# Ledger of designs, part 86: VHH binders against Flagellar brake protein YcgR (ycgR)

Target 1, 263 residues: Flagellar brake protein YcgR (ycgR), of Thauera aminoaromatica (c4kar8)
Amino acid sequence: MAELSTPSPASPAPLDGGRGDELEKFTLRGARQILQLLQDLITHRGLITAHTGGGHSFMTAVLKVDEERGRVVLDPSPDPQANRRALAAPRLTCVTQLDGIRIQFPLVGLGEGQDKGRPALFAPLPAEMLRLQRREFYRLQVPLAHELSCLLKAEDLARKPVEVSARVIDIGAGGVAVVVPTGAAEFVIGGTLPACRLALPDGEPIELDLEVRNLNRQTQRNGTEQLRVGLRFAALPRAADTRIQRYIFKTERALNAKARGGL
Below, E stands for the ipSAE of ESMFold2; O stands for the ipSAE of OpenDDE; V2 stands for 0.75 times the mean of E and O plus 0.25 times the DockQ between their complexes.

## First folded at step 9 (VHH)

Design K6 (from D32 with L54M; framework vhh_7pa5_2; at its last look DockQ between E and O 0.03; V2 from the best seeds 0.00; counts 0 for: pae O 6.5 > 2, placed apart)
Fold by OpenDDE, look of step 9:
Structure K6 (fold): chain B 263 residues (1-263), chain A 121 residues (1-121)
Amino acid sequence: as target 1 above (263 residues)
Amino acid sequence: QVQLVESGGGMVQPGGSLRLSCAASGFTFSSYAMSWVRRAPGKGPEWVSTISGMGGSTSYADSVKGRFTISRDNAKNTLYLQMNSLKPEDTALYYCARDLDYWESGTFDIWGQGTQVTVSS
């Protein structure tokens, strides 16, 4: 009878996030922002994996934010041993997801008590919360109302330089998909489009180099042919990356809120 | 968009059966282990079951072992939980969750909204 060892919760994989400096842009440190995010977790009934170290973790949820006392209230584990480990741990690493975004935050100074006569865990409010969107798989479908565009510097069939204003249909940390009229330019997979301009709603266009990764011809219902071009960001400046991530986050949140009937 | 949507919950008598479904979207479903977690009223979340990405490996909490069966259809991007011999103590909100890269960690990064299961006479 092989004791199916309950998989010891491995320590959260180090956020393969780039250098510590790269994570800073995704780190919330503002008290109001932290409170809001915690409240959002409550509202969405987000389950949290709390890592206690040593490969141990337990499932919890934020029950309440006590602003007056500067503490967060968590659901205790149904396993008393897990709670003991949690209380003994110098730090909890909490991991969850909200609106497709991974959220990670530390809790220090965990205690046990009662909230409204029910067993609860208490911790001081986190000093920081990390919001990470996994680059690899997430593409935000850009709302039509946002009218995101990308000015592509390309060549026509005669290799003459042309500028094509392309509508952005999806965006991620790694690139964009755009739609261009058929015949507007010649695109080659693996080719680089230098000094393109991505227009975001929050400010001036971002100048960037783009690599063509995918080409897909699409016929619209009206019979019009369009070319969908998948583009990778080449050498994206940090400031630009931050702006893109911010846009994605804000837009995703808004879309999800709308989908839930909140807007 | 990465999303999990649970369904199939309801009210059932003790000894009855339910089949939960979880529709996954926005990611390569077969690449991830998937789990069921439940939260009973007044209790913390409880892990119920996990299945490997390819469905070759399954695990269960002792409380549901022999009664519940986790399965998945990767072609349909759907996770299932067959629940037999249901008991009042199985009453909970049931969540499907995507396991993080560490199968053994029991760490989840994506959750559905849950589906309510009520076992009552």
Scores: ipSAE 0.018, ipTM 0.363, lowest interface PAE 6.5, mean pLDDT 85
Fold by ESMFold2, look of step 9:
Structure K6 (fold): chain B 263 residues (1-263), chain A 121 residues (1-121)
Amino acid sequence: as target 1 above (263 residues)
Amino acid sequence: QVQLVESGGGMVQPGGSLRLSCAASGFTFSSYAMSWVRRAPGKGPEWVSTISGMGGSTSYADSVKGRFTISRDNAKNTLYLQMNSLKPEDTALYYCARDLDYWESGTFDIWGQGTQVTVSS
């Protein structure tokens, strides 16, 4: 069987707080685990995108770990302005990847100086490091041609039961995002929608309970409004999880083949 | 395969300038510190300068500080050495070397063939 190819991620952005609860189980907090992971970055020469806030970032690498002083040492930017932004930032969010594993960690208290006569940036060791397999953070943008939908069992403004067929715009291991017409139903962040049905292209719809995690009103160019609803899967059975992962895998492979063969 | 190729050497009068280049291939250039090392006639190797992988950290031997400038272009996989105010004692074969550990000098795993710099009046 041929080796599964995965696209190399572009300059990775930090993961946002919309999945903070889900990310805790992938967070390393032990000092020895953190030191070992930093050492792995050094050994494998991992390139790091360091985010300074305000949409700014620069490329760096971990040059060494100074265990005796409890510090990590980073490669400065050749752009002095990037270094100034990094030193002024209250927090530096470092993002990188090792062999399909996404790594993210904060650095606070960044300073500049020299070690053995060589300029460097340094900060105290991070208190935590996030380590994720690709499948743990990835959201597939659903091709429109698939017409993926989710039947939501919700309530209208009068608190009466209503079924809303919502188009799925992205899907991942932990949930979906859907769009519905404004006013089709009332959604409350933290609310549950029991016995919804997710329709994948093959097979019977998957019955699942959904939890509303976020709501974003969107206004189209012509002035009409819709809601983007972020939904988390509650206690997904293994069979349902397998079907979702298979859909994501097949769709990614098909999309990659089109991009490679056409443009 | 991993390869380093130096160029830009030649003959120059004292006080003159030269720019050396080193073309790298076969490895992720930006992930490695790079060094220039020289061998004068009848002498062993002498470290000249080192630059970090991103290019934000440089260091120089005392004998060349203020006269030589190391730089790199990671988009072109090329290392440079700008040499100004050249002296007869700068006459040497100049090598580009891949540095295995930015903090330890002399541990280089890949070398170029060298490019000759001759400074004479």
Scores: ipSAE 0.247, ipTM 0.728, lowest interface PAE 4.4, mean pLDDT 85
ESMFold2 (binder alone), look of step 9: mean pLDDT 86; pTM 0.862

Design K7 (from K1 with L54F; framework vhh_7pa5_2; at its last look DockQ between E and O 0.43; V2 from the best seeds 0.00; counts 0 for: pae E 3.6 > 2)
Fold by OpenDDE, look of step 9:
Structure K7 (fold): chain B 263 residues (1-263), chain A 121 residues (1-121)
Amino acid sequence: as target 1 above (263 residues)
Amino acid sequence: QVQLVESGGGMVQPGGSLRLSCAASGFTFSSYAMSWVRRAPGKGPEWVSTISPFGGSTSYADSVKGRFTISRDNAKNTLYLQMNSLKPEDTALYYCARDLDYWESGTFDIWGQGTQVTVSS
């Protein structure tokens, strides 16, 4: 009676190691590079979404880089409550775009004060700044439990308008990947899907235009064919962008916390 | 075309109030600090007030501090100057200006045509 040694289930390859390494390629840590990038934000008038945590954010700008004091000066919010939240936050996550490149950097140790009699927020220079080119935008793998969906307004093979509820499998600042049943609609690369609705957990769906960028047929383990559709945000309102960014950050934090053994 | 258009000027008695508006077009308004500058007859330009891109920071000349309030509505691409307790010395042509550097005074690249404010008894 030969005991058939049941092959030990292959330990899932640590998904985490590769993503961190990829981000490092795009992370600036040099003081001079950081200063230059911050100066570029001033020069090019980069608008910054500052995330304070808890689903809150406000718009700001880098007003000045104080090299002598090693600090960045930010535009306070006109909302005193937003400023209070920012000051209470252990970390401010700043997100902006310059020349189509997404820039993300943390600020720690935010304080309020005045310079030349003008109110401002002050923070030490960031230790790192992430620069992501559009093609390399980090895409968050959406947890299945979040059940993100996108209502696609498309056409069928007969060019009849159809609405397809698609599951979002990944999301980034530049777009989403969704899965749809094969034959649910006809998608054309380069085609625009107008007035689609992206459902996020935090509120009402976001209406947006989507451009089809990629189509991949996938066969599931059960033999069912699905179509993966890569979609770019064609025109994203600022408010929508902020919500998407917030969702991504919140989810990433949660995933990282879970990975670290945090409840 | 980049343009600033001032409005709301007029004649008012001493102690009166006016609200100036400046409509901005042709650029991303929320990306720029904005300023008011005035020119009185026979005098050079005088800086009045500056507001940061998102309006969280404001500054005023000592001559208008406590009387004038600068504000902005980025959704409307409009800059405002509320002027209270007006004095004859406030009589001037008031200009809206785009400020290239919020922290450094006097770095204006575009101006409106101005709106006349006259304070006279």
Scores: ipSAE 0.643, ipTM 0.860, lowest interface PAE 0.7, mean pLDDT 88
Fold by ESMFold2, look of step 9:
Structure K7 (fold): chain B 263 residues (1-263), chain A 121 residues (1-121)
Amino acid sequence: as target 1 above (263 residues)
Amino acid sequence: QVQLVESGGGMVQPGGSLRLSCAASGFTFSSYAMSWVRRAPGKGPEWVSTISPFGGSTSYADSVKGRFTISRDNAKNTLYLQMNSLKPEDTALYYCARDLDYWESGTFDIWGQGTQVTVSS
């Protein structure tokens, strides 16, 4: 079937509600706060990953908040099986971001129907919403097996151009961290590396301008030295941003699926 | 920057089929509902069909129900209209439009240049 191992871009996995005493300080329970946050998701066109349990999820959006009926209206999946899983689930865990802030909320009592002849998923407004106001970016730790690399167009100590293929150790919406051998190039915090190339597994390398944000010299157990370089994306084109987000979401989904299937 | 480009129009006989495409660029395509609107010679715009941001909800004008199918591929930033059983009355310039409010519909802020569909013997 065409549904086998479907790679969907997705937000990170839901945070564990059972660790709720750490998360309680970020939990909104006021009806007005919840309504306003949902309206903000509509206004900012937040992309939502709806988790149905068992590692399954689908992409959706809030189409409307119906305050008079106390309902939220979601975009159904074009995949009928995803809709059936959502309707069968005791709750739907929605995960999204708003201005880099992670938002998570449950929906219970999900129903399928239509309004004005348009199909939709409906649920009562959530009783609580998690809004994590802390570090703006999630950073995926890149699996070593992916061998993700970034070709840096830098300079050596004599200011001679050099190209360095750097291993990417983490990646997020705003940048990457890479490692290079010490002495492969000279990096200056605040310096710009134009026309670098980020190699993602699917497709052609992405041309990016990068800004050096931090440097950390590391000495490994065998005495080998390397340099960790934190790099920010400068003026990232939307198409490149989309590919990076898709890589992050697909990798997170794959890692979560392996964890569930392991012994 | 923000752009919609239609293609796939042409001349067909009555009863024929065409597939229109609309390539979107410069915005997050999956964040928006999308619509097809057509303008026949000498007439005002007529809404044809709309599709929700992730494609789980579609709607059609009565004049095209059962014959036209709207779809989207968010990975390719492309909107489609499959038109079957074409009639001379379907002759029009077909526009792709970005719909700002799926649920209330009819508020379009970005339009393409259109692609001509002509159905005649």
Scores: ipSAE 0.324, ipTM 0.758, lowest interface PAE 3.6, mean pLDDT 83
ESMFold2 (binder alone), look of step 9: mean pLDDT 85; pTM 0.854

Design K8 (from K1 with L54W; framework vhh_7pa5_2; at its last look DockQ between E and O 0.54; V2 from the best seeds 0.00; counts 0 for: pae E 4.3 > 2)
Fold by ESMFold2, look of step 9:
Structure K8 (fold): chain B 263 residues (1-263), chain A 121 residues (1-121)
Amino acid sequence: as target 1 above (263 residues)
Amino acid sequence: QVQLVESGGGMVQPGGSLRLSCAASGFTFSSYAMSWVRRAPGKGPEWVSTISPWGGSTSYADSVKGRFTISRDNAKNTLYLQMNSLKPEDTALYYCARDLDYWESGTFDIWGQGTQVTVSS
């Protein structure tokens, strides 16, 4: 029987250290906190991507924390070229995920050797570790320039199908909020809108099932009434989740860059 | 279901070679160090060799150093033991084991059924 082949997933890229002040609230610098997080990676068997620069990386694991010598012990690569690149790199950027939390830390001064006859890579304990936990309720305010829209498959007053193109005003991991003209459709809290289409700036629209969570009437200065509809993702496919998170991350980076440049 | 299945054992003359395989299923193979452990007739279990999760670190009992080579193929979820220059003292039932302790090799939670290696003239 032929060996079944699966493609290797792409290694997660490190977050840009140039955004360090936005990431400071997620950065651990206490020696005790760092030791505890490294122990958690050992206990939960975190799968780590170690980036050596120049687009190169290798898979590794934290094998041990040697508190007496003040160092962390890593699994060498079985590829000697990867080990040579790691040893030559001015820093090794380690990236992993533990129970939905992104963890990133630098290692400087990497060396090769043995401990009790076990070959390993060694580095001093990191001076800092990023532990990025995203809030489940975080909602990004969508910039007007992005013109995000969601095609809602709803019903009119006579319960006949109607499609409404709604502007997305905020977006998060669990849903969106949109605005529609009052009377464009009938919405019921708890109702489900199947097969709606969310248009992100990249790629084709995402097909999503949405649940109505709240309805708020808004009146504009010109007297025009609009309805703000809070929508929950009834089910969020993983591919769609990845695209939404990527959009949020890219937009946050762009907004943070403008805020810093606008001193 | 978590399983380890050894194969490749058999009868070999002293000085011969043999390659053992261990197929793993039901868990994330690359997350664990793996060990070979053997049980000779009339003796308790003896640790033979350990390999790190990604395969860059290996260690061996003194009795097998230079003769045995442990390896793994994480894409195939398979652990191997190449045994060269076999001696009658290597006669044993060989088990692969999931090793919970990267450095001490004292904690094995999942075992295979074992494969018999017999070295006799």
Scores: ipSAE 0.242, ipTM 0.722, lowest interface PAE 4.3, mean pLDDT 82
Fold by OpenDDE, look of step 9:
Structure K8 (fold): chain B 263 residues (1-263), chain A 121 residues (1-121)
Amino acid sequence: as target 1 above (263 residues)
Amino acid sequence: QVQLVESGGGMVQPGGSLRLSCAASGFTFSSYAMSWVRRAPGKGPEWVSTISPWGGSTSYADSVKGRFTISRDNAKNTLYLQMNSLKPEDTALYYCARDLDYWESGTFDIWGQGTQVTVSS
């Protein structure tokens, strides 16, 4: 009876060094933000894979954030060899996930010691933390209560300019899906809708260009036909991208908290 | 359903050894610190030992230090307490508990039913 070695969950491939510029928007550098995220890892009991280099890693957790001393406290490995490797490593690469978002951060200057008589690993607070949302695949289902909308500048069948207020049903880093009444406008796949306005709850609408990527007619339970339009952000300013990402993160966190019975 | 089930208790002579087990179910075991707490007859609950989520950090009450060893197998969702050099004063009902904060002692939210340990000549 061949013991089917359950394939060890493939260590998430090191984030291919995509162009440093693209990752910057997902990198937290603010001390308060970093502290908050570390605290969130504690609160949500995030499991961390700490990579020590050379293909070695161990599982750990953030046990405490010591703000006074400016350090993070980690759970040591039960394997003394893993701890030795960690301590000898010039840098740890910590990888975890919180609310479906991949988080990666470096730790430098790892040491061992005790806190309140308990063994622990200590490191200075990370200078940066990367929050990666798989842009291409993740779409947040927008809660109905948020009433996100996008003002679409389109044309009707007569090529007359029309403005259509569309409800946003999902949002991601790369675009939005909206629903519009059938016949409200004529959409062409590959067509660009210029100077549209995406309304987020946190401020003024974002002006952006949208590209039509998908059209799907849907019949509602009540018999009403709606058109689902998949739209890509054609040219998104950095500030707008940051706002969208913030909204997605905040909303996802809230939804997950609710799902866990925390709200 | 979240559940902890202790086993391995029994009667032993002074100087003897026992190994307690606690089977966890209904939650992500590896995400929580785990503890042993005991209650002797006529006494209040006494903290015995705690282990961190991945087992790299352990702590013990002074009364059991050097005699007891806490460990865990996260793959089996099981907590252990190896008890050596048992004394009559170790007689108690031993509980497995889920610890909500490894660093703050005494924050337990889930308990087992306990397993009886009796040390008697």
Scores: ipSAE 0.535, ipTM 0.821, lowest interface PAE 1.1, mean pLDDT 88
ESMFold2 (binder alone), look of step 9: mean pLDDT 85; pTM 0.853

Design K9 (from D32 with T107K; framework vhh_7pa5_2; at its last look DockQ between E and O 0.50; V2 from the best seeds 0.00; counts 0 for: pae E 4.2 > 2)
Fold by OpenDDE, look of step 9:
Structure K9 (fold): chain B 263 residues (1-263), chain A 121 residues (1-121)
Amino acid sequence: as target 1 above (263 residues)
Amino acid sequence: QVQLVESGGGMVQPGGSLRLSCAASGFTFSSYAMSWVRRAPGKGPEWVSTISGLGGSTSYADSVKGRFTISRDNAKNTLYLQMNSLKPEDTALYYCARDLDYWESGKFDIWGQGTQVTVSS
């Protein structure tokens, strides 16, 4: 009877060492922003994995934010040994997820005590909180009401330059999927569409180069054929990346709130 | 469907012990603080105890401190109340409730049907 070794839960892949510079755009340092995010974790009852080092971790939750004292109150582990490890650790690395966004933040100076007669762990408010969207795989389905569009500079079958206004159906950090009418332009996988314009709700369109990654013909329920085009951002300025990430985050949060009956 | 079902109540003599259980279903049990509330005949509801979602933090009413112990098994989606040194004054219908705010006890959104505890000689 071969003991099926339950595959050890894959250690979260080390955050690929993307250049420290790339993480800065996803790092919250503002006191108000940090407080808000912590409050959001409370509201959504987000469970947190607190890493104490040495491969040890325990589950916790933010119970309260004490703004007056500048501290966060955490749920202690029911395991006394875990609490001892936590208290002995010079730093906790807290990891959680909210609305599909990975949140990571350090806590330093952990202490134990009571708040209103209840056992709790205390730490100063984090100086920073990182919000990371898994860039490579996450695609936000764009609400129809947002009417995101991308002006594609492409060629027709005769290689004549054409501009096609395409509806954006999903968006991620790495690109967009759009729908275009069949025959509106000729797309070649691996081809580059230069100087396209992505329209976001929050300002002026973003000019960017797009690479065609996939093509999928779709027949709508009404019998109309459309072409879904998967496009990669070939070169995205930092400012544009920040705007896109902000849009994704804001939209996802709104969608989740609605799904929970909050809106 | 979100549901709480209490069990373990009964009749016991003064000084006796009982263990109440509350089976939870239909929600992520570990994400919520849970409470016990009791209602004695002719009296209003009285908060008894609360436990945090992960079980690391607990609180008790002064009337039950040192005698009652709240606990939970998140793997079994079950809340417990160990009651020792029971007194006639502990006679009540005992409810488990989902607590929406661990810190501000009293915000309950779901309740069980209750289990009767009678302490009598």
Scores: ipSAE 0.558, ipTM 0.836, lowest interface PAE 1.1, mean pLDDT 88
Fold by ESMFold2, look of step 9:
Parts: sequence; C-alpha cells; structure tokens
Structure K9 (fold): chain B 263 residues (1-263), chain A 121 residues (1-121)
Amino acid sequence: as target 1 above (263 residues)
Amino acid sequence: QVQLVESGGGMVQPGGSLRLSCAASGFTFSSYAMSWVRRAPGKGPEWVSTISGLGGSTSYADSVKGRFTISRDNAKNTLYLQMNSLKPEDTALYYCARDLDYWESGKFDIWGQGTQVTVSS
C-alpha cells in the first residue's frame, strides 16, 4: 500500500495590529536569528501563505537566501495576476508554520527578476520575524452554550466601585474579550481591574487581574448598545493558566469532533 | 515508498510531438522542484528542464528551449514535459527526478524508471 505524505496545513490569517505590542517579546530582529530561521524554512520546505491585502493571498516558498545582496528569493505564483498583485502591494505579510511553531514576517520592496534563466521574486531580508507557539496566538471563540462569564470589578463615571458580570466571547492564553451593556462601567485603555473572577465550567471561578487593552462600541440590530472590552491577563498564576489552557484544549477538541460528524 | 513513474514515451517522426507525464507519490510534491533528465544511447545523463515547487519558475537546457515546456499539476501530483518539434537527437530515455534545491539544480535524490522517446525517420 502507498503511504501518503500529509501536506503542511495552510497557515492561519496574519495576526492583527491589536496584538502587536504583546507580540514584541517574540519578535526576532537580529540578522543572525533571521537568517537562521529563513534557512530553517528552506531546509524543512515550509510552504508560506503570502498576503497581499484586500483579502488576496498566494502560496510561496523561500527558495534561497542571497546573503551577499541581503535578499530572500521566493517562488513566484503560477498565476500571473497573483504575481502582479504581490509586486503592486506595499507589503507582503508572510505566514507559515513548522511543527506547531507559527512564523510571520513582512516583506517590503518586492521585485521580480531572473537568475540564469530562473524567474523568481526578490525582496530585502525582513527586518523582523515573529516566531511563537500556537499558545501565543490562538483565541477560542467561546460557545454560547457554555455561558462563560467574568465578574469585572470596575468603577463608574464617579469613580465608585461597581461589579459587572460580562459575557466572555473569546479566550486565549493572554486574555479574554467580553461584552457588557454600554454604560455599565467606565473602562479606560491601560487601566487595571484587580481581582476579577473568571467562571469556567469545571471548577471554582478564577481570581485574576485584568488590563483593558481595547474598547469597541457596537449598536445591535435590536437597538441595544454593547461594549466589547479586550482584556489582558496581568498577573496570571500558574494554576490559573493551566486551567485556562485545559478549557481551551478540551473545548476545541469537542467542537472539532462535532463539526466532523455532528448532527 | 517514495515513487516517481514516467509515462507517455514512444516512437514519433521528426517534427512530431509527445507529452511525458511523471506521477509522484509518497512525499509532499509541491514542496520540491522537479527536473527532467535524459540519457541518449551511448551518452551520459543530460539535464533537460527544471520547475520550481509551486510552479512559478522554469528553466531549460539550450538544446530544448522554445520546443519543450515543463509544467506541473500539484493537485494531481504530476509533472509534465510537452515536447514539440522533435529531432532525432532528442532520442533518449527520459527520467523524472526530484530536485533537492531549485537554485542549485542538479542535486537529485529520487529518480523514476524512465520512459523511452525515439525520434526516427
């Protein structure tokens, strides 16, 4: 019987700028580190999704690093329109994964050319590359049936204490996003909310400190206004981290099993 | 386990055409550059053409430029060589080969069994 090689999974979409400062500690900027990582992609034959903007992307690979000229050499698309979009784009965002490690880097100044009759795309070496484990970028969309909530200990406009029970809409290793009615409390980007309580299904609520990272006001179609609050875990005890990761893992596994064969 | 199987060879008259195929299995086809190499009677191996893993880049030996076209269908794990305006000197056993490094072409680790092309009178 023939054995089939499993293709590398398609890389997920680029991480957005709303998490850019939290990712800085995973950003490689040293020339030696960048060269090593690019060579690892070549050696392991990593397939790369290159995002050109406007929802367009194409598959590529690093064919070679030209160290003398400080350039990466990329496999062009067989689709000429994809190549034209790539050359017109001010930036390519390249995303790939090697054995559970997500790699993301920008390429700027993309050009086309040939070397000894071999067409290729060329760009200067990236000035930075992200290299992080799945844990560092994944956010689970919380099923409504779980009714996850987080008790926020916040302040009203008069700076008086108020407690708000907020529905958790997504959760990851670094934080949660919640929704509250508009006006339930005053939230300030950069502000801290000490001793909040996150209720997970399988035990006592977790006490944790949260930092407000973003706010997004929304008017629902029924006219109700709500506030989406992005919250970072400020000082997460190891036991709490373990419980959160276990919840994410088990919930994702259960959702995937239902999607494969559910009714 | 890893296999390359060529087909599509045969006898043709000068000026004729053939299309060679190479079916790949046992590895991630799109991750590798692929080459055609031929061996004429009484001669050593001669590189013919190379295509990059995702198919956006091709190169050819001078003796076949303008007459041969290399292509690949990564969904079908198949490499092709369209051969037009065939000459008697194109008579050879044609091999499909997995190319380890597109930019340093000529470093092949896996070969097929070959398919015979004969161009005569």
Scores: ipSAE 0.270, ipTM 0.734, lowest interface PAE 4.2, mean pLDDT 85
ESMFold2 (binder alone), look of step 9: mean pLDDT 85; pTM 0.859

